VH-VL binders against TATA-box-binding protein (tbp). Designs and how they scored, part 17

Target 1, 182 residues: TATA-box-binding protein (tbp), of Cenarchaeum symbiosum (o74045)
Amino acid sequence: MLDPRTRPRVVNVVSTSDLVQRVSAKKMAAMPCCMYDEAVYGGRCGYIKTPGMQGRVTVFISGKMISVGARSVRASFGQLHEARLHLVRNGAAGDCKIRPVVRNIVATVDAGRNVPIDRISSRMPGAVYDPGSFPGMILKGLDSCSFLVFASGKMVIAGAKSPDELRRSSFDLLTRLNNAGA
Below, E stands for the ipSAE of ESMFold2; O stands for the ipSAE of ESMFold2 at other seeds; V2 stands for 0.75 times the mean of E and O plus 0.25 times the DockQ between their complexes.

## First folded at step 7 (VH-VL; framework fv_disitamab)

Design w2 (from cW with light chain A50D S93R; at its last look DockQ between E and O 0.84; V2 from the best seeds 0.00; counts 0 for: pae E 6.4 > 2)
Fold by ESMFold2 at other seeds, look of step 9:
Structure w2 (fold): chain C 182 residues (1-182), chain A 117 residues (1-117), chain B 105 residues (1-105)
Amino acid sequence: as target 1 above (182 residues)
Amino acid sequence: EVQLVQSGAEVKKPGATVKISCKVSGYTFEDYYIHWVQQAPGKGLEWMGRVDPESGETWYNQKFKDKATITADKSTDTAYMELSSLRSEDTAVYFCARWEYYDFDYWGQGTLVTVSS
Amino acid sequence: DIQMTQSPSSVSASVGDRVTITCKASQDISNYVAWYQQKPGKAPKLLIYDASSLQSGVPSRFSGSGSGTDFTLTISSLQPEDFATYYCQQFYRLTFGGGTKVEIK
């Protein structure tokens, strides 16, 4: 039996925030740790990656920001705060405060063995499994979560808006797999 | 229990090279950056650079970019820092540390490198 | 880049004293400050992260406060094992403060 309390491993957190001001394209083009090219995406955004960031922050000229690639909510929010400081320090934005919001958490669960998704998918209501189109079984989960389950026993949970929602969804997934004969 | 264990003290002559190891245990090596910090005798802490053990990507403090080479070996869960063209001012304790974004939650015990003629 | 100014550079204190150490950032760094303790010949040890959050296993006599540019580490009742050098650290370019040596009086 799969252990429903197995902790999922977070692999990506997407969060957003807004500087509520225009960001200087000229200053971004000159900043260290910033990739900005007016020929890319019509010059509408730049990308900030500092030595401490696991991922990166996209900064739009409008002042909107998106953090990707961090492996925790703390790190994802931290990337947004660091980007704000970097922009302000280099004169690309005026001093401000931001209110980060989690948009998506993606995590993995590893069963440590094969899972017979070709046999159990027919016993799981709402499961989508068409290996000619996609090698994994697709399930809807709690709230906004979706699950991918592969024959190898690797699993993906996507769409969680908080660590608590992620943990509940992981428990739900593993329990449903056990009940279906995994 | 998370541990970072560094190689032992080194005594080198000017112009030599030294390679310091930092072996980790108690966690998944690939999940955290490993940073290196210099502490000259009687001085404070100074960040040198880091490696992402997952990708092998590095980033250096500009002061140390021509002095240090940082690597990671996933097969042995070990990070390395090589210091080249050693001079007396490179005499220091060198620490590896695990990055928990915004702070270093676990540190190696330090490796003293002494450069003397 | 952002500078961290740590004060005082040293403190002479007795067991039981309240000790206060400050760090000032040259720019608003929100609450992203860590505090470390380092004893002679040893590696630094994380005490406080996010300005005020106590690291697991650290005695409750240690506390941190501050936001923006001004940050404080407080030891409410100094113990013999607390004689050490203390460093603050800010996240922007991985910069440490200059250190505060806490010595027995």
Scores: ipSAE 0.175, ipTM 0.697, lowest interface PAE 5.7, mean pLDDT 89
Fold by ESMFold2, look of step 7:
Structure w2 (fold): chain C 182 residues (1-182), chain A 117 residues (1-117), chain B 105 residues (1-105)
Amino acid sequence: as target 1 above (182 residues)
Amino acid sequence: EVQLVQSGAEVKKPGATVKISCKVSGYTFEDYYIHWVQQAPGKGLEWMGRVDPESGETWYNQKFKDKATITADKSTDTAYMELSSLRSEDTAVYFCARWEYYDFDYWGQGTLVTVSS
Amino acid sequence: DIQMTQSPSSVSASVGDRVTITCKASQDISNYVAWYQQKPGKAPKLLIYDASSLQSGVPSRFSGSGSGTDFTLTISSLQPEDFATYYCQQFYRLTFGGGTKVEIK
């Protein structure tokens, strides 16, 4: 049986924040650790990546920012704060405070063995399994999380808005799989 | 228990190359960057560069870009730093460290490299 | 490049003394400062992260404070095992302070 207390491995956190001001496109184009090209994405955003970032931060001219690719909430929020500092130091934005918000946590669980999704999908209400279309079984969670379960035993949890929600969703997924005969 | 264990001290002549290993245990190697830090005798700490063990991607402090080559081997959970064209000013202790989201929470014991003619 | 100015460079102190070490960043770095202890011949050890959060297993006599540009590490009652060099570190471009050696008086 799968251990419902197995901790999911976070592979991506998406978080957002708002500088509540416009960001200078010209300054972004000129500053280090920033990719900005007016011909790309209509000139609406630039991308900041520094040596310490696991992922990167998308910075929109509107002042909205999106952090992607970090492997924890702390790192994701840190990327937004680092992007704020970088923008302010280079004159692309005025001094400000930000309040980061988690938008999505994606995590994996690895059973370490095959899971008979072709057999158990019929025992799991609401499961979608159409191997001609997609090789994994798709499930919805209780807190608007989505689950992908592959025959290899690899599993993906997406849509969590907090570490607590992720933990509860992981427990629920593994319990439901055990009850279905995994 | 998280551990970073480095290879032993080295004595080298000017112009030589040295490769320092940093073997990790107690956690999933791919989940954390490994950084390298120089400490010259009687001096403070200076960041040299890092590797993402998952992808092999590296990033270097500009000062060390032509001196250091950092790699990771996922099959042995080991990071490496090679120092080339050694000079007497490269005499230092070299540390590997695990990057815990804007700080270094675990460090190797250090490797003394002595460059003498 | 963000400079970390650490002071003093050296402190001579007795067991039981309160020791305060400061770091000043050349630019606002919010609370993203770490403090390390390094004993002679040993690797640095993380004491404080996020300016004021105590790392697991670190004695409560250590504390950190500050935000923006001015940060402090305080040892409330110096113990024999606390004689070491202390470094601050900031998150942007991974810059360390110059160090503060705490020596026996």
Scores: ipSAE 0.110, ipTM 0.672, lowest interface PAE 5.9, mean pLDDT 88
ESMFold2 (binder alone), look of step 7: mean pLDDT 90; pTM 0.901
ESMFold2 at other seeds, look of step 7: ipSAE 0.174; ipTM 0.688
ESMFold2, look of step 9: ipSAE 0.083; ipTM 0.654
ESMFold2 (binder alone), look of step 9: mean pLDDT 90; pTM 0.906

Design w3 (from cW with light chain D28G N31D; at its last look DockQ between E and O 0.74; V2 from the best seeds 0.00; counts 0 for: pae O 9.9 > 2)
Fold by ESMFold2, look of step 7:
Structure w3 (fold): chain C 182 residues (1-182), chain A 117 residues (1-117), chain B 105 residues (1-105)
Amino acid sequence: as target 1 above (182 residues)
Amino acid sequence: EVQLVQSGAEVKKPGATVKISCKVSGYTFEDYYIHWVQQAPGKGLEWMGRVDPESGETWYNQKFKDKATITADKSTDTAYMELSSLRSEDTAVYFCARWEYYDFDYWGQGTLVTVSS
Amino acid sequence: DIQMTQSPSSVSASVGDRVTITCKASQGISDYVAWYQQKPGKAPKLLIYAASSLQSGVPSRFSGSGSGTDFTLTISSLQPEDFATYYCQQFYSLTFGGGTKVEIK
């Protein structure tokens, strides 16, 4: 039996915020720690990565920002706050407050053993398993989460909007797999 | 309990190389950056660089980019910093520290490296 | 690079005194400051993050305040174990202040 209490490992948090102002493309092009190329994505955004960031922040000229690659909500929000400070310091945006929002948490679960997805997929309503197209079994959770389950016992949970939702979804996934004969 | 345990003190001659280890426990090594900080005798703290243990990606303070090489071995949950071409001004205590965005929340005990003729 | 200017360089105080340490950033950094305590021969210990948030396990006599460019660490009633050097840090480029040595009279 799989252990439903196995802790998921967060590998990516996507969060967003809005400066509610335009960001100067000219200033972004000149900033340190910022990659801006007019030819990329029509010049609509730049990418900020500082020494303290696990991931990076995409900054749109509209003032919208997307944080990716952080391994916790705290770090993801921190990346947005640091990007704001960097833009303000370099004159690309005026001083402001931001209200970060979690959009997606992606995590992995490792069962520590093989899972017979070829045998159990037919016992799980709504499961999609087509190994010619994708090597994993695809499942939907009770809420916004989706699951990928691989024969190796590695699993991916995507779509969680909070750490609590992630924990519930992980428990649900492992319990459903056990009930199907994993 | 989160712990960062560093290798012991070293005495080196000028021109030598030293490799300091930082073994972590109590958390998933791959999830947090490991940074290195220098403190020369009687001086303050100075950030040297960091590594992402998941990818091996590094970032260095420009001052130390030609002195230090930072690595991570996720099979042993250990970060390393190698200091090359040691000189007397490299005599310092070297700390590893875990980055929890905004701050360094856990530190190693420090490793004294003494460089003398 | 954002410079952090810390003052005073040292202070002598008695047990029970209120001690105030200041740190000034060369540019506005909102509330992105951490404070550390370092005792002789020991690693630094995180006291305050995000200018005013108290780290778990840190005594409530420690407090942080400020935003923008001016930041303050306060020890409301100095204890014998508070003899140490204190550092501020901005997280943007990871620069530390020069330190403040607190000596107990």
Scores: ipSAE 0.018, ipTM 0.593, lowest interface PAE 8.4, mean pLDDT 88
Fold by ESMFold2 at other seeds, look of step 7:
Structure w3 (fold): chain C 182 residues (1-182), chain A 117 residues (1-117), chain B 105 residues (1-105)
Amino acid sequence: as target 1 above (182 residues)
Amino acid sequence: EVQLVQSGAEVKKPGATVKISCKVSGYTFEDYYIHWVQQAPGKGLEWMGRVDPESGETWYNQKFKDKATITADKSTDTAYMELSSLRSEDTAVYFCARWEYYDFDYWGQGTLVTVSS
Amino acid sequence: DIQMTQSPSSVSASVGDRVTITCKASQGISDYVAWYQQKPGKAPKLLIYAASSLQSGVPSRFSGSGSGTDFTLTISSLQPEDFATYYCQQFYSLTFGGGTKVEIK
C-alpha cells in the first residue's frame, strides 16, 4: 500500500498582492530587471525577474501583482515583496505596504510504482478517466484541491491554499487510492 | 538532518586553480539555491554567487564573476566552486550555504584556501 | 547596491548585560534582514530572519526589530556562549554588514 504520509514536493506557488495604486509604465520601461513594452499585451503589465527570484512577478498598471514559479509560500511572498521594493526604489510606485495571498500550490507525489487507474477509477466517487482525451485520472480532493493521477504512479495535487491544506489533501489522496485497490 | 559537507583545506601557489565541493544531505538538493560566501582571515562575510541546482542557472557578485565558477551536480547532490588564477588576496575560508529565499539557514563547515608563494 | 552599515564594530560586555547591535541599510528595504552568529573557526548560524522572526532552536534572549533602513539585534541577558561575532544581511543584493564582535569585558 501507498504511504499516506508521503511528503508532497511543491513545484509551484502562485500568490498575489495589490499595491493599491497605479504603477508608472514609463518607469517600468526604464528600470532594470523589468520587461515592459507598451506595444505588447496592450501595455497593461510588466514582468520583474531579479537575480534572487526562482520565478517572476507580473506587475499590472492597476497595481495588481502575481508571483509565479516559486517553490514555497515563503519564496512566493518574497518575490512579491522584492518586486514592491524594486518598483518603489525605481520610482515606479509610491511607498506602500502589501499583504500577499496564496492562490495556488501545485505539488507532486510519486508512488514509486504503477497505479492501475483504468481499474480503480470506477471505485472512486467523482473520478474522471477518459484515456481517449487525457491519459490521467482526475478527481476532486478536500477543499479547493484537485488530483491528477497517472498510470506511472506520478501524481499532481493542485489548488491548495496553504501547506497544511496540501498535507491533508496528499494524505486524503493516498488513502483513497489505497482503499480503491491501488 | 540537513548537512552541507565541504571538501578539505587546500594550499595553493599563485596562479593555480582550486575546486571546492559542497555535498548536501537531508533534503532534496534541487529545491534550494546553493550560495558561496568568502571570509578572509579576521574579516567579514562577502557573498560570491549562487547556483540553482535544478536548472544549473548561476548568478555572481560582479567582484567575483571572473574569479569563481559555480556548478551543481544533481547526480551526486554536490555543488562546486572553482577559483582560478589564485592570488594571495584569495586566501580565505569559503562557505557554501543553503538559501531559504531570504536567509541562509544551513552552512557548510568552511574550506580554508591558502595561497602562498 | 545596498550597503549594510553595522555598528558598533566591537562591544566589550559582561555576562548578564543587555547588548544592542544595529544595522543601517543605505536604501529602504522591507523587513528582509537576517542576523547570524559566528564563533571563531565555525560557520555562521542563523538567529533571526525577516527582521524579527526567531529561528528554531535559538534562545528567546535574542530578538530583532526594525523595518525600512534601521534594524536592531538585542541580546537581553548576555550568556557566556554569546561571545561571538554577529552579522546582519539583506536579501535584495545579498550584502552583509561588517560584523560586531562581542567580547568579554
Scores: ipSAE 0.008, ipTM 0.578, lowest interface PAE 9.9, mean pLDDT 88
ESMFold2 (binder alone), look of step 7: mean pLDDT 92; pTM 0.921

Design w4 (at its last look DockQ between E and O 0.72; V2 from the best seeds 0.00; counts 0 for: pae E 9.6 > 2)
Fold by ESMFold2, look of step 7:
Structure w4 (fold): chain C 182 residues (1-182), chain A 118 residues (1-118), chain B 105 residues (1-105)
Amino acid sequence: as target 1 above (182 residues)
Amino acid sequence: EVQLVQSGAEVKKPGATVKISCKVSGYTFEDYYIHWVQQAPGKGLEWMGRVDPESGETWYNQKFKDKATITADKSTDTAYMELSSLRSEDTAVYFCARWEGYYDFDYWGQGTLVTVSS
Amino acid sequence: DIQMTQSPSSVSASVGDRVTITCKASQDISNYVAWYQQKPGKAPKLLIYAASSLQSGVPSRFSGSGSGTDFTLTISSLQPEDFATYYCQQFYSLTFGGGTKVEIK
């Protein structure tokens, strides 16, 4: 029996924000910690990565920003706030405040043992398992979450928009697996 | 328990090189950056640089980019910092610290005193 | 670079006193501030993260407050083991404050 309260390990958070102003391409090209080349990036965006970032922030000329690669919501929002400060300090954007929004949380759960997905998939309504095409069992959650379950006992939860939603989805996944005989 | 254990104190002459180790235990080494911080005698803390143990990617404070070389060895769960062309101004305690995903240093090594004198 | 101005540089206090230490950032850094305690010959120890969140195992007499540019560390009732140097840190350029030495009066 799997413990439904096993905490998922967050591996990626995607968040967004808007500076509500255009960002200077010229200034981005000249500032440290920023990769911008109109020929390479299509001229639409640059990428900010500072020493403290786990991931990076994509900054569009429109002022839209996307944070990827952080392993917590706080770190993901921190990357957006840091990108804002960096842009303002270097004159690429005017002083502003931002309102970050979580778009996706990806997390893993490891059963620590094999899970007989070839046997239990037939007992799980809506499960998709075609091992000739894809080695994992695919499940849809009730909310925005999707689940991947592999025979190794590795599991992926994607699509959560908050830590609370992630926790509930993890509990639901593990409970459903137990009910199927995992 | 998370622990960062550094190599012992070193006494060096000007122009020499020193390599400080920082061995971690109690967590998955690859999951957290390791940063290095200098504290000169009687002075405050100054950030030097960091390594991503998973990829080996490094980032340096401009002040230290030609002084320090930071590496990580996943097979031994050990980060290293090599200081080259030592000068008396490099006399300091050097700390390694774990970068927590909430933008703080939650665990620190005990520090390594490097003394440079002729 | 975002400058962190820490004050006072030192404070003389007695056991039982309330001690307040301030850091001011040159720009709005939201709540991305940490506070550390360092005793002589020892490594810094994390006390407060995210401006006001208490690190596990840190006594509740320590508290942090502030957002934006002004941040405060408070020790509500100073204990003998609290005589140390305290540092704030901002994360955007990994700069520490200059430190505040809390010493016996």
Scores: ipSAE 0.008, ipTM 0.598, lowest interface PAE 9.6, mean pLDDT 88
Fold by ESMFold2 at other seeds, look of step 7:
Structure w4 (fold): chain C 182 residues (1-182), chain A 118 residues (1-118), chain B 105 residues (1-105)
Amino acid sequence: as target 1 above (182 residues)
Amino acid sequence: EVQLVQSGAEVKKPGATVKISCKVSGYTFEDYYIHWVQQAPGKGLEWMGRVDPESGETWYNQKFKDKATITADKSTDTAYMELSSLRSEDTAVYFCARWEGYYDFDYWGQGTLVTVSS
Amino acid sequence: DIQMTQSPSSVSASVGDRVTITCKASQDISNYVAWYQQKPGKAPKLLIYAASSLQSGVPSRFSGSGSGTDFTLTISSLQPEDFATYYCQQFYSLTFGGGTKVEIK
């Protein structure tokens, strides 16, 4: 049987915040660690990536920011705070406070063995498995989460809004698979 | 248990090259950046650069960009830092450290003393 | 460029004393500060992360406080094993404070 306490491995956290002010496109174009070019990016946003960032921060001229690619909520929020400070130090934005919000956590779970999704999908209410269209079994989980389960035993959990929700969803997924005969 | 184990002390002549290893265990190597930190004798800590073991992407402190080359080998769970064209002011202890997000180094290697003398 | 000013640079203290170390950032860095302890010949050891969160296994006599620009590490009752150098760190350019050496009086 699968161990429902198997720890999911976070691979991406998306978080957002708002500077509640316009950001200077001219200043962003001149900043170190910032990629902004109207001809390349359509003039709507720039990207900040520093040596400490696992991912990057997209900064919109409107002042909205999106952090992607971090492997924890703490790191994702850290990217937003670092981007805010970098913008302020370089005069692209005025001094401000931000309130980061988690939008999506994507994690993987690896069973370490094959899972007979062709056999068990019919035993799982709401499961979608059409290998001609997509090789994995699709399940809806707790709250805003969804699951992908592949015959290889690799699994993806997407849509979690907190580490707690992710852990509950992982436990739920593995328990449901065990009950279906995985 | 998370461990970072570095290679042993080195004594080098000016102009030589040294390669320091940092072998990790107790966690998935690809999930965390490995950073390198210099501590000159009697001085504080200075960040040198880092590698993403998943992609091999590196980033260097400008001070060390022409001195250090940082790499990672996923097959052996080992990060490396090579120091070239050694000078006496490169004498220091060099640490590898695991970066827990962007806020702290939660695990450190034991340090590698590199001594550069004629 | 964010400057971290750590003070004092050294303190001479006795076992049982309360020791306070400060770090001041030149700009608002929220609570993204860590504190490390380093003994001679050893690697630094993480004590406090996120300005005030105690790392697992660190004695409760250590505490951190602060947000914005002013941060404090406190040792409520100094023990013999606490004689060491202490560093703060800010996350932006991965810069450490200059260090505070806590010496036996």
Scores: ipSAE 0.017, ipTM 0.607, lowest interface PAE 9.0, mean pLDDT 87
ESMFold2 (binder alone), look of step 7: mean pLDDT 92; pTM 0.938

Design w5 (from cW with heavy chain Y102W; at its last look DockQ between E and O 0.80; V2 from the best seeds 0.00; counts 0 for: pae O 8.1 > 2)
Fold by ESMFold2 at other seeds, look of step 7:
Structure w5 (fold): chain C 182 residues (1-182), chain A 117 residues (1-117), chain B 105 residues (1-105)
Amino acid sequence: as target 1 above (182 residues)
Amino acid sequence: EVQLVQSGAEVKKPGATVKISCKVSGYTFEDYYIHWVQQAPGKGLEWMGRVDPESGETWYNQKFKDKATITADKSTDTAYMELSSLRSEDTAVYFCARWEYWDFDYWGQGTLVTVSS
Amino acid sequence: DIQMTQSPSSVSASVGDRVTITCKASQDISNYVAWYQQKPGKAPKLLIYAASSLQSGVPSRFSGSGSGTDFTLTISSLQPEDFATYYCQQFYSLTFGGGTKVEIK
């Protein structure tokens, strides 16, 4: 039996924010820790990566920002705030208050043993398992979440919009696997 | 309706300290920066600094960084500005204002601080 | 740091006159300019934001224009209540123009 309260490990958080202003491409090109790449989105964005960031922040000329690669919501929001401060202090954007939004949380759960997905997939309504196409079982979860379950017992939860949604979805996944005979 | 209500006028001697309050109502205090603006006699408006009531983060005009200390108290929805080591040139009206990202859309009524012997 | 040069410093005008006030920014600031009116003993009042957008409750005789570095506030027909000091402001570094005092002739 799997423990439904097993805590998922967050491996990536995508979050966004909007500066609600255009950002100076000229200033971004001159800033430290900023890479303006004309090959990305036709030169409509650059990215900020400071030594302290786990991931990076993409900054669009429109003022939209995307944080990727952080291992927690706190760190993901921290990247957006740090990028805002960097832009403002270097004159690429005016002083502003941002309101970050989580777009996607990806987390893993490890059963610590094999899971017989070839046998239990037929017992789970809506499960998709076609090992010729993809080695894992695909399952829809709560709200915006989806699940990948591998025979090794490794599992992936994607699409959560909050830590609370992630925890509920993890509990749901493990309970459904137990009921199917995992 | 949004209101910013400042504390009353102050008369201080040189070397003293004054703390001006700016109590907010009609919106969620944490959602907007509060800025402070000086208007000296016969002069225009000059930005002094701001606080983010959510985090306590501050940013000062370099001219005022050693004169002013700006704070916010989320529990009372009140921003404060303390002016230290007062001199006669600190005589001015001081305004608090809400930053609506593009502009200052609501202002306090102003607090006159007079520094004299 | 972005400087806002406001002119004229004062205007002597009569009721009904057209009054034009300008601000020049030391560098391109797109349309990120606000205009304020201040009457004696009162706090400034927002008139125009984003260079040309009229704040709610402001009379239509006020208009703003410009983008880049040159900005204009226009009062199409001056009224007695319009005798005041007017300020422009850019939002990047929050500097104000020096002000324009509109006085009765």
Scores: ipSAE 0.017, ipTM 0.577, lowest interface PAE 8.1, mean pLDDT 88
Fold by ESMFold2, look of step 7:
Structure w5 (fold): chain C 182 residues (1-182), chain A 117 residues (1-117), chain B 105 residues (1-105)
Amino acid sequence: as target 1 above (182 residues)
Amino acid sequence: EVQLVQSGAEVKKPGATVKISCKVSGYTFEDYYIHWVQQAPGKGLEWMGRVDPESGETWYNQKFKDKATITADKSTDTAYMELSSLRSEDTAVYFCARWEYWDFDYWGQGTLVTVSS
Amino acid sequence: DIQMTQSPSSVSASVGDRVTITCKASQDISNYVAWYQQKPGKAPKLLIYAASSLQSGVPSRFSGSGSGTDFTLTISSLQPEDFATYYCQQFYSLTFGGGTKVEIK
């Protein structure tokens, strides 16, 4: 029996915010910790990665920002706030408040043992398992989450919009696997 | 309906400290930055710094970094600016203003601080 | 560091005159300019934001124009209540222009 309270490990959080202003390409090109090249991506964005960031922040000339690669919601929002401050203090953007939004949380769960997905997939409503095409079993949750389950016992949860939704989805996944005979 | 009401005029001696208040009403205090602007006699407007009332984060004009301390009190919807080690050149009107993303849309009435021996 | 150079420093004008005030930025600031009116002993009042957008409650005789580095405030027909000092501001580092005093000829 799998432990339904096994804690998922967050591996990526995508969050966004909007500066609600255009960002100076000239200033971004001159800033430390910022990669901007007019020949790349049509000059539409730059990338901020400071030493303290787990991931990076994409900054569009329109003022939209995307944080990727952080391993928690707090770190993801922290990247957006740090990017805002960096832009403002270097004169690339005017002073502003941002209201970050979680777009996606991706996490892994490791059962610590093999899971017989070839046997149990037929007992799970909506499961898609075609090992000739993809080695994992694909499941949909009731919320925005989706699940990948591999025979190794490694699992991926994607699409959560909050840590609470992620924990609930992890519990539901492991319970459904147990009920199917994992 | 939006109002920023500042404390009254002050007369101070050189070396003293003054603390100016800016009480807001008509909106949610935490939602907008409060900025402070100096206007010396016969001179123009000069930005001094600001506070985010939600987090307490501050940002100062380097000219005023060692002169001004800006704070916010969420329990009373009031921003403050303290000026230390007053000199005669600190004689000015001081305004608080609400930052509306593109501009300052609402201003306090101003507080005259006079520094005289 | 973006400097705003405002001209003229003063204008002598009569009621009914057209008044034009300019600001130049030391570098391209797109349309991120605001204009303020200040009467003696009073706080500044927002007139124009985003270079050309008229603030609610401001008379239509006021207009703003420009982008990049050159910006203009125009009063199409000066009224007695328009005698005041006018300031431009860029929002990146919150620098104000030096002001333009509009006074009775």
Scores: ipSAE 0.064, ipTM 0.647, lowest interface PAE 6.7, mean pLDDT 90
ESMFold2 (binder alone), look of step 7: mean pLDDT 91; pTM 0.918

